VHH binders against Oxidoreductase NAD-binding domain-containing protein 1 (Oxnad1). Designs and how they scored, part 24

Target 1, 295 residues: Oxidoreductase NAD-binding domain-containing protein 1 (Oxnad1), of Mus musculus (Mouse) (q8ve38)
Amino acid sequence: AVCTQAASWGLKASTLRHLTLASIIKSRRKTDHLERTASVLRREVMAAAKVCEITHESPSVKSLRLLVADKDFSFKAGQWVDFFIPGVSVVGGFSICSSPQRLERDRIIELAVKYADHPPAVWVHNKCTLDSEVALRVGGEFFFDPQPTDAPRNLILIAGGVGINPLLSILRHSADLHRDHADKGRSYEIGTVKLFYSAKNTSELLFKKDILDLVHEFPEKISCSFHVTKQTAQISAELKPYVTDGRITEKEIRDHISAETLFYVCGPPPMTDFFSKHLESCHVPKEHICFEKWW
Key: E = the ipSAE of ESMFold2; O = the ipSAE of OpenDDE; V2 = 0.75 times the mean of E and O plus 0.25 times the DockQ between their complexes.

## First folded at step 8 (VHH; framework vhh_8h63_2)

Design f4 (from e6 with G54S S56E; at its last look DockQ between E and O 0.33; V2 from the best seeds 0.00; counts 0 for: pae E 4.2 > 2)
Fold by ESMFold2, look of step 8:
Structure f4 (fold): chain B 295 residues (1-295), chain A 124 residues (1-124)
Amino acid sequence: as target 1 above (295 residues)
Amino acid sequence: ELQLVESGGGLVQAGGSLTVSCAASGFTFDDYDMGWSRQAPGKERELVAGISYSGETYYADTVKGRFTISRDNAKNTLYLQMNSLKPEDTAMYYCAARPGEFDYLIEGSQYDYWGQGTQVTVSG
């Protein structure tokens, strides 16, 4: 059923109601986002959004910046949206890669969508234009939302492929928390954050400049390690200090295990299963290990 | 089109050794994860060994220490060296392939393409 109780329905309500009903009713694919996430908690309301920027992150990945006018729309770093497109019966599921603060201040969220023969991805890559309108609903249990009184925690983020998307949201949120602490001293005091990000080669690493900008802004708090498993081209001098040949290994992660460390793992099931099993075998409590698989 | 052709199966005495191979064509072999699955009569197909596009390996517990998977990327060929063979290793052995994206192989790994198989029979 469609939700008609939300305040956001007043803003472009006719488009939202049509989009919501048609999209939900027609989603039928067995492995689609709605079927895979049927038991996951969702917010009850959908919000209208308008595409205000489209960029090419790579030959196969497009980023969308979406303006979300509904002031009650919010999310936690790491969460995804149901993505409802007029005329597309399959509902998309895309992790938000921007920070909650970006939404609070600018009403913008960012999605990065890898091309696939899957109707929402095809629409994003082939049909989407500036000012295209969609509807969003926030969901997901993979997030980092510390409260001001929580104990400081260090974060280890482990990403593969487009699994970087929710982890970039968490990384950006972490940077926002560091800025807030430095400026005011009364916000949550986050510890260090290290991103391990794996791809086949450097051209497949998304958001390299965005990530390195955060590392350079907080060099003693934020660090990254890019892991390439089959690099053939020369690596630029700018990138070389951050690149390791080979996969992210359990040995490298083990050095970061402590009672104060939380692990966020997002990538293909083999990668997430590998690291979750390793961390559990090292007696890391399950509540300190968060993982999300490709949907 | 992608093609996987196994060879080297046969009859072998318990305790003996045998090497099976898989010739691959129709794809960039170096970019694929490869594996060996087996199916004994009346049993479900079981992944016994895998090797990623970068050379990381997986072995089922039933074959660890006895079987060695390897690949020769110059010859587009996958190998399985089987030592200390037991009668329960009797099965049809299938070469398997999938596009390699991440260097993590696990017991439940799924593959997209399969060969016709080569029979290995262990007597005694």
Scores: ipSAE 0.219, ipTM 0.619, lowest interface PAE 4.2, mean pLDDT 84
Fold by OpenDDE, look of step 8:
Structure f4 (fold): chain B 295 residues (1-295), chain A 124 residues (1-124)
Amino acid sequence: as target 1 above (295 residues)
Amino acid sequence: ELQLVESGGGLVQAGGSLTVSCAASGFTFDDYDMGWSRQAPGKERELVAGISYSGETYYADTVKGRFTISRDNAKNTLYLQMNSLKPEDTAMYYCAARPGEFDYLIEGSQYDYWGQGTQVTVSG
C-alpha cells in the first residue's frame, strides 16, 4: 500500500503589488521654444558665445554673461535668444537682460535663467561652467529701439518675476540713452522710465541693486517700484523705500497714462493679460502697449 | 515626490452638494497655486477653479456662484465645495498644482502637477 503523499504545492498567490504608479501626469508644457516662437522674427546671424561669468541672482535664477565675439551679432533691448547647447537637442529661449550698448562695448550679453524642468534650463543650472560654449540667435518682436527722429516717449515697464529680463534690458538701454544724450548729444531724448516689478518676495526680485543703481544715477528720469506679494522676511533699509506690499495696482499704472507713454508688460500670462486689458480699457492705443507672455 | 490625491467624489443627485478634497504631499503647499480641473467624457479638460498661494480665487463661469475652492495650508489640503450640482458637472475632477511665482491665478490648464482625479457623477 504505497501511500503516495500528494504534496499539495500551495501556489503562493504572489500578491501582485499593483504599484499604482501614480503617474503624475505632468501636463506636457509645450515647452518647445522653437515651436512656440516659430512665427516670430529671428535674425539670421548665429553666433558662438562663451560663458564668462555665472551668478546666482536668486535661489532659482542664475545669470550668465556670455562673450559674443561675432561683430555681426546684435540685438534690440527686449529681445531674446535661441540658446543652442552642444549635446542638448532642445533649444532654449532666454531673454537678454543686458543692454545693446554693453554688447557693443564689451561684447557681452547677459541672460537670467530660471530653473525649470527644461533641458536648456537644467543645463544652465547644473552643467554650465565658465568657458562653456553655446550658440545664440536673436529673436523677438518685443523691444524698445527708438530712433533719433522718434518722438520722446515715457516708458512704463511692468515686470513679473523673470519677466524682468527683457524689461531690464530696456531699462539699461534707457539709461544708456540718457548717458549718450548727456555726453554725445544724441538726438533722441528719452522721457521718464518707471519700472513696476512684482515678485513673491524681495529675494525673488532679480537685479535689485542694478535697478536701484540706475534710479540713483538718474533720479529725475528713472524710478522703480518693487511689489512683493508674500514677504515674510524683514526688508532691508536700502530696499524699503522702493518696496510695496501687494500687487501692482491698476491705479498705479493708470496714473502714468499719457499720450507719450509706452507700456511694456512682461510676466506670467495672467498678469500680462490683466494689464494689457486694463490699458486698453483706459483707451491706451494698442501700438503703445507692448507685451510678452512668459511661460 | 510631489503627490496630489483627490477624494470625495461620488454619485449625487441634481441639486445636491458634494465636497472633493485633494491631499498634497512632497512639496511646500503654501507656496503653490492650486486648482481644480474637470474632464467630462469626450470633452477637454477645463479649469473649474483656482486658488493662488495668497488665497486669490478664480472660477469658471460655468461654476461661478455654485462652487467654492478653498485651501487649508495647515493640512496641506485643497477643497472644492460644489453646490447646486447639475448633470453637466459630471466629470473626473483633478487636483492641480504649480509653483506660485506670482499672485496671479492662471485661468488655463497651465498647472504642472495633477492628481489621479476623483469621479463626480450627477444624476438627473
Scores: ipSAE 0.369, ipTM 0.715, lowest interface PAE 1.8, mean pLDDT 89
ESMFold2 (binder alone), look of step 8: mean pLDDT 83; pTM 0.836

Design f5 (from e6 with G100D; at its last look DockQ between E and O 0.31; V2 from the best seeds 0.00; counts 0 for: pae E 6.7 > 2)
Fold by OpenDDE, look of step 8:
Structure f5 (fold): chain B 295 residues (1-295), chain A 124 residues (1-124)
Amino acid sequence: as target 1 above (295 residues)
Amino acid sequence: ELQLVESGGGLVQAGGSLTVSCAASGFTFDDYDMGWSRQAPGKERELVAGISYGGSTYYADTVKGRFTISRDNAKNTLYLQMNSLKPEDTAMYYCAARPDEFDYLIEGSQYDYWGQGTQVTVSG
């Protein structure tokens, strides 16, 4: 009686580990500056630049003054630079916040760089020193470059956070145009310029003093309105007349709509889109609306 | 790591109400704009509602007057109260987040982060 022990092969239920596809929230890799701006016009000139001054503009923003000796290097107010750092593979994109005339006069450009988890920004904040050398290439289609024969225009500048940089360049250029017109009589006659500048708080309003200095120099031509959205500290007496607690409103912008008015908007994408859409809805011609999204 | 976890979806009859919630973690909730998007089968994802860190709200025309977006920053939770539900509201509802420095909401689905979604089914 051969007891054939039927070996019950227990089929081990392979626990199908439901690989919970952790939906890799693909953090959309912030596309590299060069990738994002691949279709944007650039100047051919690559210029060496040397850091000659570093300033802390805010807790999160450093400004660099760079000496650019190359005479062929030029830019229009509102443009940015490709920022090439030796030993850093990633190219930065930073708006110029100084005026074209300052470059002509002093061979200086100014950049304000917010801290970010981006190698060029990290370099600026943590490694950049006086006499550091970089290379620059000008790019961007967001600019104000009126010719002497152009019709006078009023400017409304709408800035958010570090979006002030290109608009400050435009504001400074506008001031230079006023000076030149007063002195030479043959320069472009610019209309009024009003800056609306929004930040979280007064400490994050960059270049406040410089902006106010221009307002004081040209009280009939240049004005500013600072807007703070999360102000907790007391506002200084000096700033108080210029500061509004709250956002820039549609109404405030609408009140400045005219056939001669150009609008420049630069800030966080939602802000830029908001005002761009608003202006369009108010039947402002598209050619009178310039915007750049700051990333 | 930033996480968005939706809950509260289910089956509801037409004309009924449902509240979906999104629990946020791994980021400073107060510094983000939040939103709800939905995607119906065979359709593109659409923004249903948005709320800024400051509490400004946006609603798609299709849900205006019926849906209410709200946030509880203390709980890091986003809500969407849906009333007067219609069969056409049947979709996967996604919680969305984007970092914003300013209290501006625009129309569109430009959010950086998304949850896994919660299914809402409205029976006719």
Scores: ipSAE 0.018, ipTM 0.381, lowest interface PAE 6.6, mean pLDDT 87
Fold by ESMFold2, look of step 8:
Structure f5 (fold): chain B 295 residues (1-295), chain A 124 residues (1-124)
Amino acid sequence: as target 1 above (295 residues)
Amino acid sequence: ELQLVESGGGLVQAGGSLTVSCAASGFTFDDYDMGWSRQAPGKERELVAGISYGGSTYYADTVKGRFTISRDNAKNTLYLQMNSLKPEDTAMYYCAARPDEFDYLIEGSQYDYWGQGTQVTVSG
């Protein structure tokens, strides 16, 4: 069913695993066939990109905004890029954390890169400057790409660590779909979305403000639950209502099982294996469970 | 340098009890999942018990109810209490460690670091 891929394109010094766990979101059988025959993956597109913003997301994570002028460059929410750096022989693999609509509107994608002793990550953290140029190639089968005529679905997103990156792309895409539907256009009618996001402590929860902004924009449709497993510092009053001490439990996830619910799981293999096995044991159809392993 | 040193193995009669321990150094013990694997002669290693940094535990079906894994974070020490020992429990027991972000343990959990092992022999 799902393909697990852990790979490194590194010299002996270090590697950054590219995380390509993918499944096809169930929309309709004919849609899957048409997507495969018209897929950008069959026609490889390598696009030039320029760094237009660098921010610190945490002590170990930097994000980049990349301007991608090539109009043939496109992606589906949840996919990653091959990241080609001039002068660096190892190709990076980084999930896109921005939405497809942001690319359509502004020609911008965002990446968040955790520091590692791996040449692309070292370059992002130590060498990258504004106006640095790179090349990108889209890949991955872990994505949410509903068509306007697809049945409405609720989403449960389960993230651990930097596994948040592809799920933030899906969450932002979901918000875009809600905005499009509110304009009464011919767009997909998405159901509710709940993000379960786990880390050791609140400082390692990335994108907290971005996530909460979406929750506050769509309080009846988008919700989140932050889970911290080794928090010792006091949690701020603004975060406290959303934070639970301890791991994401199987009971919490089980309460959301329905015929209309799709599950997207991305994080370290222990977490993704745990939840995928649990959901299967609860008779969730395999086509409703999408997961991608991240190390 | 990360090190895992097992001790406490030995010879014990069937039905008896034994505790093995693992002293850990060279890393922040509190941030790691720990586990015990065993390997009998001519067999592959199998994970028999695990304990996450948050205290969640896993046991293989063959030892469930007889073995208890525990950790003492103040002493950087992992323990395995083995009760009602059977001759089939005879094996080299290895301490294992991995960094863990998320407090999940399952059968077949992967570990990155291993000790040299301590021999447990159960006579019938």
Scores: ipSAE 0.017, ipTM 0.488, lowest interface PAE 6.7, mean pLDDT 81
ESMFold2 (binder alone), look of step 8: mean pLDDT 80; pTM 0.803

Design f6 (from e6 with G108P; at its last look DockQ between E and O 0.33; V2 from the best seeds 0.00; counts 0 for: pae E 6.8 > 2)
Fold by OpenDDE, look of step 8:
Structure f6 (fold): chain B 295 residues (1-295), chain A 124 residues (1-124)
Amino acid sequence: as target 1 above (295 residues)
Amino acid sequence: ELQLVESGGGLVQAGGSLTVSCAASGFTFDDYDMGWSRQAPGKERELVAGISYGGSTYYADTVKGRFTISRDNAKNTLYLQMNSLKPEDTAMYYCAARPGEFDYLIEPSQYDYWGQGTQVTVSG
């Protein structure tokens, strides 16, 4: 009687570890720059450019100086470029932070690019090297381009974060106009320029040295106020006179309202909307309020 | 890894109140702007409320005066107190986060991180 012990193979229930893929629902793809700006005026000229300098402006921002040899390439202070990178299908949009006169003189434009999960930004931060070649096309309706016959205007520039880029172009252009007026007497006579610039901290204030240099060069014409919202580190003695803890206030802007004053606002959309609405509520003419929303 | 875990959703009668919470982990909560978005069936996701790292708040017009966003940085927790709930408030509510830059709130589409959501259903 051969007792065939039926070995009951206990089917070990493989606990399907439901890997709950926490699907980090990545926010919907930021609309492509070209899509977002499809209705925005562009110049026809597409120019080749070569990277000639790279600088770390902040932990998150790199600046590029690009040599643009094409003489037909020009821009107005405050404009941006379509940024075409060979081998990258996505076109970047980056504000020019240099002055038009620098392009004329040196054939150089300057861009400051914040790191982002965006192929052009990733390229700038991780792959761009000296002598890298790109193509540029100028666009944008946010600009300051006074003519010699225009009435003198005061400028209030309100910047948030990387929104400083186009406003720095305007500030630098304003300085160039002051220089030209002093030297040639036939140039546009610009009024006073005041920059309000907000960042998280002083380390995130881009081009703060360059801004201060312009303030020191033109103390009666150019001024700045840096606003930091989360400063933990000690502020340097050099910056301290220009730095205020906290946001740019409505009152600070209101105090500069006049019939001759133009307002340029560039920053995160809520900031831009806030100041634009405030200025409108103060009966500033809409034509004296220029704004660009940056992300 | 950055995680956002919503809780507190449920069924509530019209006119009732509900508080949803979002537990944040894997990042420095104090440095982030936070928000609540909602998505109703067949509708686009909309920002309901936002709070910057500095404590500035934003509310959609549809919820203004009824909802209150708050944060407890010590607990790494975001809250949305919802009062006077309406059937129209029925949605999946999502916690959202992004690195704060300027103490200004951003649009929902600009948040970098989202939770899985908590369902809020308001019965008429």
Scores: ipSAE 0.539, ipTM 0.797, lowest interface PAE 1.2, mean pLDDT 90
Fold by ESMFold2, look of step 8:
Structure f6 (fold): chain B 295 residues (1-295), chain A 124 residues (1-124)
Amino acid sequence: as target 1 above (295 residues)
Amino acid sequence: ELQLVESGGGLVQAGGSLTVSCAASGFTFDDYDMGWSRQAPGKERELVAGISYGGSTYYADTVKGRFTISRDNAKNTLYLQMNSLKPEDTAMYYCAARPGEFDYLIEPSQYDYWGQGTQVTVSG
């Protein structure tokens, strides 16, 4: 859908894959967000936002809830924001982890920001307080935005590290679509959604409770598999049924290949490259494979 | 302090075999992706083989089927077994390391740490 949605915006499939080419920057990991994403589609609306809640997702990750009163501000599940901080010259780029419906209902978006020696991240972790004001602009071509008349699709979401952030937005959007369809039967009928989320151990998996709450709400439509590659501590009883030892395998993913399945992959380049190559070798159309290497 | 020390290089006849090794210290070896790169005179450095912290391997096309990378986590040692050596394999071979994040290794990636290298010379 993302590749076909970009065609609706007048973008070619080669432009949607531009991120891999544009990320070929012969510099250290200190490169500017705006420079890396210079060719990425952005909306014109720049909106003021206020921090209304700060939480700790982990020792290294803080979540912000931002109130965005501007009714013209909108986004598609999976997109990110340019994050403009007064007094900080470097513009941040952070994936939105909340759903579009949360914005429509409450005027809130959520960001989860991993600590890094990078001015916007340092500001979020060390300076940001309640009522802090920032400006936002939506961007990104990694999203799931089905229209009511689109064919039903199953989703496979493959996450590593903070790559969970845009995929959590898509997962929450998927749950919203299931709720809307169950209540009225008029909205887009989404198929099944399965999240594969990989980390070294369970302590590095973000949003475990939020994800499992969605699985429990729609047990026949939404499922997840947490994959840990170097777990040494005991796994809690509540989490254990969802945890698999080892990496996410080609076979597990292959079992989900079908004409109606879309794949969303977000994480470190080795993981993203591995799954995109595997899916293409199984003749999954490029239009059904979307990936992003942020974070 | 992180340290990578290569050994086992030397002169070998074409068609012969050689094993080079890399002793690692100053970090948790089990948590790192490891690799071997080489640089011949007048050439750019190239990644020859890699092995992730979880054991997944990568080989450059020029060495597939002839070279085998392995690691011994109990000894903090990385190995490269080189068989059917050709004069074109003559190079300085460098041990490389980076923190492992995910158990996937498909393409050469930037490595953060390097050894001083060990010379492999293959005579015709």
Scores: ipSAE 0.014, ipTM 0.477, lowest interface PAE 6.8, mean pLDDT 83
ESMFold2 (binder alone), look of step 8: mean pLDDT 82; pTM 0.831

Design f7 (from e6 with Y104W S109Y; at its last look DockQ between E and O 0.40; V2 from the best seeds 0.00; counts 0 for: pae E 5.0 > 2)
Fold by ESMFold2, look of step 8:
Structure f7 (fold): chain B 295 residues (1-295), chain A 124 residues (1-124)
Amino acid sequence: as target 1 above (295 residues)
Amino acid sequence: ELQLVESGGGLVQAGGSLTVSCAASGFTFDDYDMGWSRQAPGKERELVAGISYGGSTYYADTVKGRFTISRDNAKNTLYLQMNSLKPEDTAMYYCAARPGEFDWLIEGYQYDYWGQGTQVTVSG
């Protein structure tokens, strides 16, 4: 615990100066990628990458497609990259939202970056252009990488905010595994996958079409539930069947508990702490609960 | 710029009641999680109560049933109604804010911004 946290992150004000100084006292969370992930294992390979496409996923989120020609560069669904930008001293940390198979076939990974007042995000939003070059290093222990002989598993994915990014990678990988099993019969046989994705409103839900396309491709194996807590605008007819007003409930999650079910939770720390604690209280083994916090 | 200004503190007899308020400006109030923390001399800061952007509430065990947090989004104001006050409630009470990301608050929730505080003193 930080005993003098207010004194460390704020200005001390006397009662005689209270009104003048009241508005400048604040503390800031540690969100530096390298500090937050200092103990997390990295792949040692660094690879050059080139921006080949820039799109807007929302007013505050840009997606980058990066061409990574180095054939030794690989990742597991759910992992992130250290994002090294020439001329920017702070190293970014961004989850990969594309599947490993997309990298194998096209040498492309996708990142989705929410605007924030820190240098890598500012660069992505304000400076990045087509053909911009960066360097990448894969890291993270939050991933789904089953082997063909592993027991079949059902997945419950619980996402909030940009925590959807690594879970979209896992969801896309799951769809790839379903396609592979249908074609070859010798690949991993994945069970069902359900995504619970929470946001304030439908405009903050990223990748809605991409997610629904996967649900429609595998309607008996892949499903989703969008949960909105502050919806004010009208919901489109196409989206409405998948949207629930309110929080993801503990009962909805509990109904999926079984020996065959793995839980992947990614989002703001309050969300990940809430669901991981709930699952542990329901006696789900720790090895069946994977979580990662995004800021 | 973001501002949090507390008011309503003072001296109260044990068993009495007091309401403290926090006037907020410089941000979209109804998109933020809000809370009250307190710090007595020689003690660590303690989260007393929180209210999320969606209205979910949290209370420390030491105040549950006696304190009520509320917010008025139209007036950009956060309140803490304190009833059945005890000498142990004597502290500087700080308004706290953080951008809301998930509509649930938990023990140990960390806020990003604090006001300068308002003193509450309970005599016994």
Scores: ipSAE 0.166, ipTM 0.600, lowest interface PAE 5.0, mean pLDDT 84
Fold by OpenDDE, look of step 8:
Structure f7 (fold): chain B 295 residues (1-295), chain A 124 residues (1-124)
Amino acid sequence: as target 1 above (295 residues)
Amino acid sequence: ELQLVESGGGLVQAGGSLTVSCAASGFTFDDYDMGWSRQAPGKERELVAGISYGGSTYYADTVKGRFTISRDNAKNTLYLQMNSLKPEDTAMYYCAARPGEFDWLIEGYQYDYWGQGTQVTVSG
């Protein structure tokens, strides 16, 4: 009687260590541009555009130059575009950073797009190539469009990060107005323009060269102040005269308050709110305060 | 990999104090904006306090004057000192992070990364 001892192989229950994948719940930034701007005026013209140049402006920002052949396509300095990408269901909203005259002359608009977990931004950074085709529609009520009969105004531009885009359009437009006044005797005489531009560091200051070029072209009319809040690297000798460590201060803005001065503020919402409230507290008329909140 | 690990939660009596901490790793802590959010049962997650990479702070009105957010960059640690705790402060408290872009924090500030949370319970 051979007692076959059935060796009960105890199946060691392999404790599946549920690697609790710490689901990094990425807060989906619901950045639906169309939803956010549903009440904002848009132009009727939808124009095809072709990417003709791509530039890295910063580690996080790409600029696109777009050829817009449609002659009915126009914008005012400071406006943005609905950015329609074939095959992308989400519409982007991007401020135009080029001047209206550049469009008239060259049929080019320029957009600077920061990387974000947003399909249009992802497309711009990862999929957009030369000759890519998109559709554009102009919108926005944040703009500077003086008429020849308008009174001369000084401009104070207060930019934060990518909020520079519409303000750069305004700055470039202002420069074009100076040129036109000098060359063509156009009737509108723009006053002085001063840009206050804040970023984390000098590498995140977009279009620094272009801004400085305008300052150098119009030293008596255009000026800039770059503000950096976390500069670790050495600042170049070229930038150093224009760079201040720290935030743009209330005092710096207050010193430029006059009856003829218009204020354009574009940046992070807290910054925009801060300066808007400050200007209001200084009894600047609301009609002289233009602001756009960027995220 | 970016990690946020909260600690210091527990049971505390109303009127008591508690400090929660968040240990950060896998990223340059001093370049990030940090925050604390909380979520009570059946409620939406709300930002309680934020601190920018530059040290600017924000507090929700519900915790203003009672809570203090701070950071120790040398230790890669975020803190929330909670004083005068109330039963309504009972929630899961989450450490939050995002790359710092601006030294401005406001209500509705969105973070990109979250910890697993630490439970704070305030008994009435």
Scores: ipSAE 0.503, ipTM 0.780, lowest interface PAE 1.1, mean pLDDT 90
ESMFold2 (binder alone), look of step 8: mean pLDDT 82; pTM 0.832

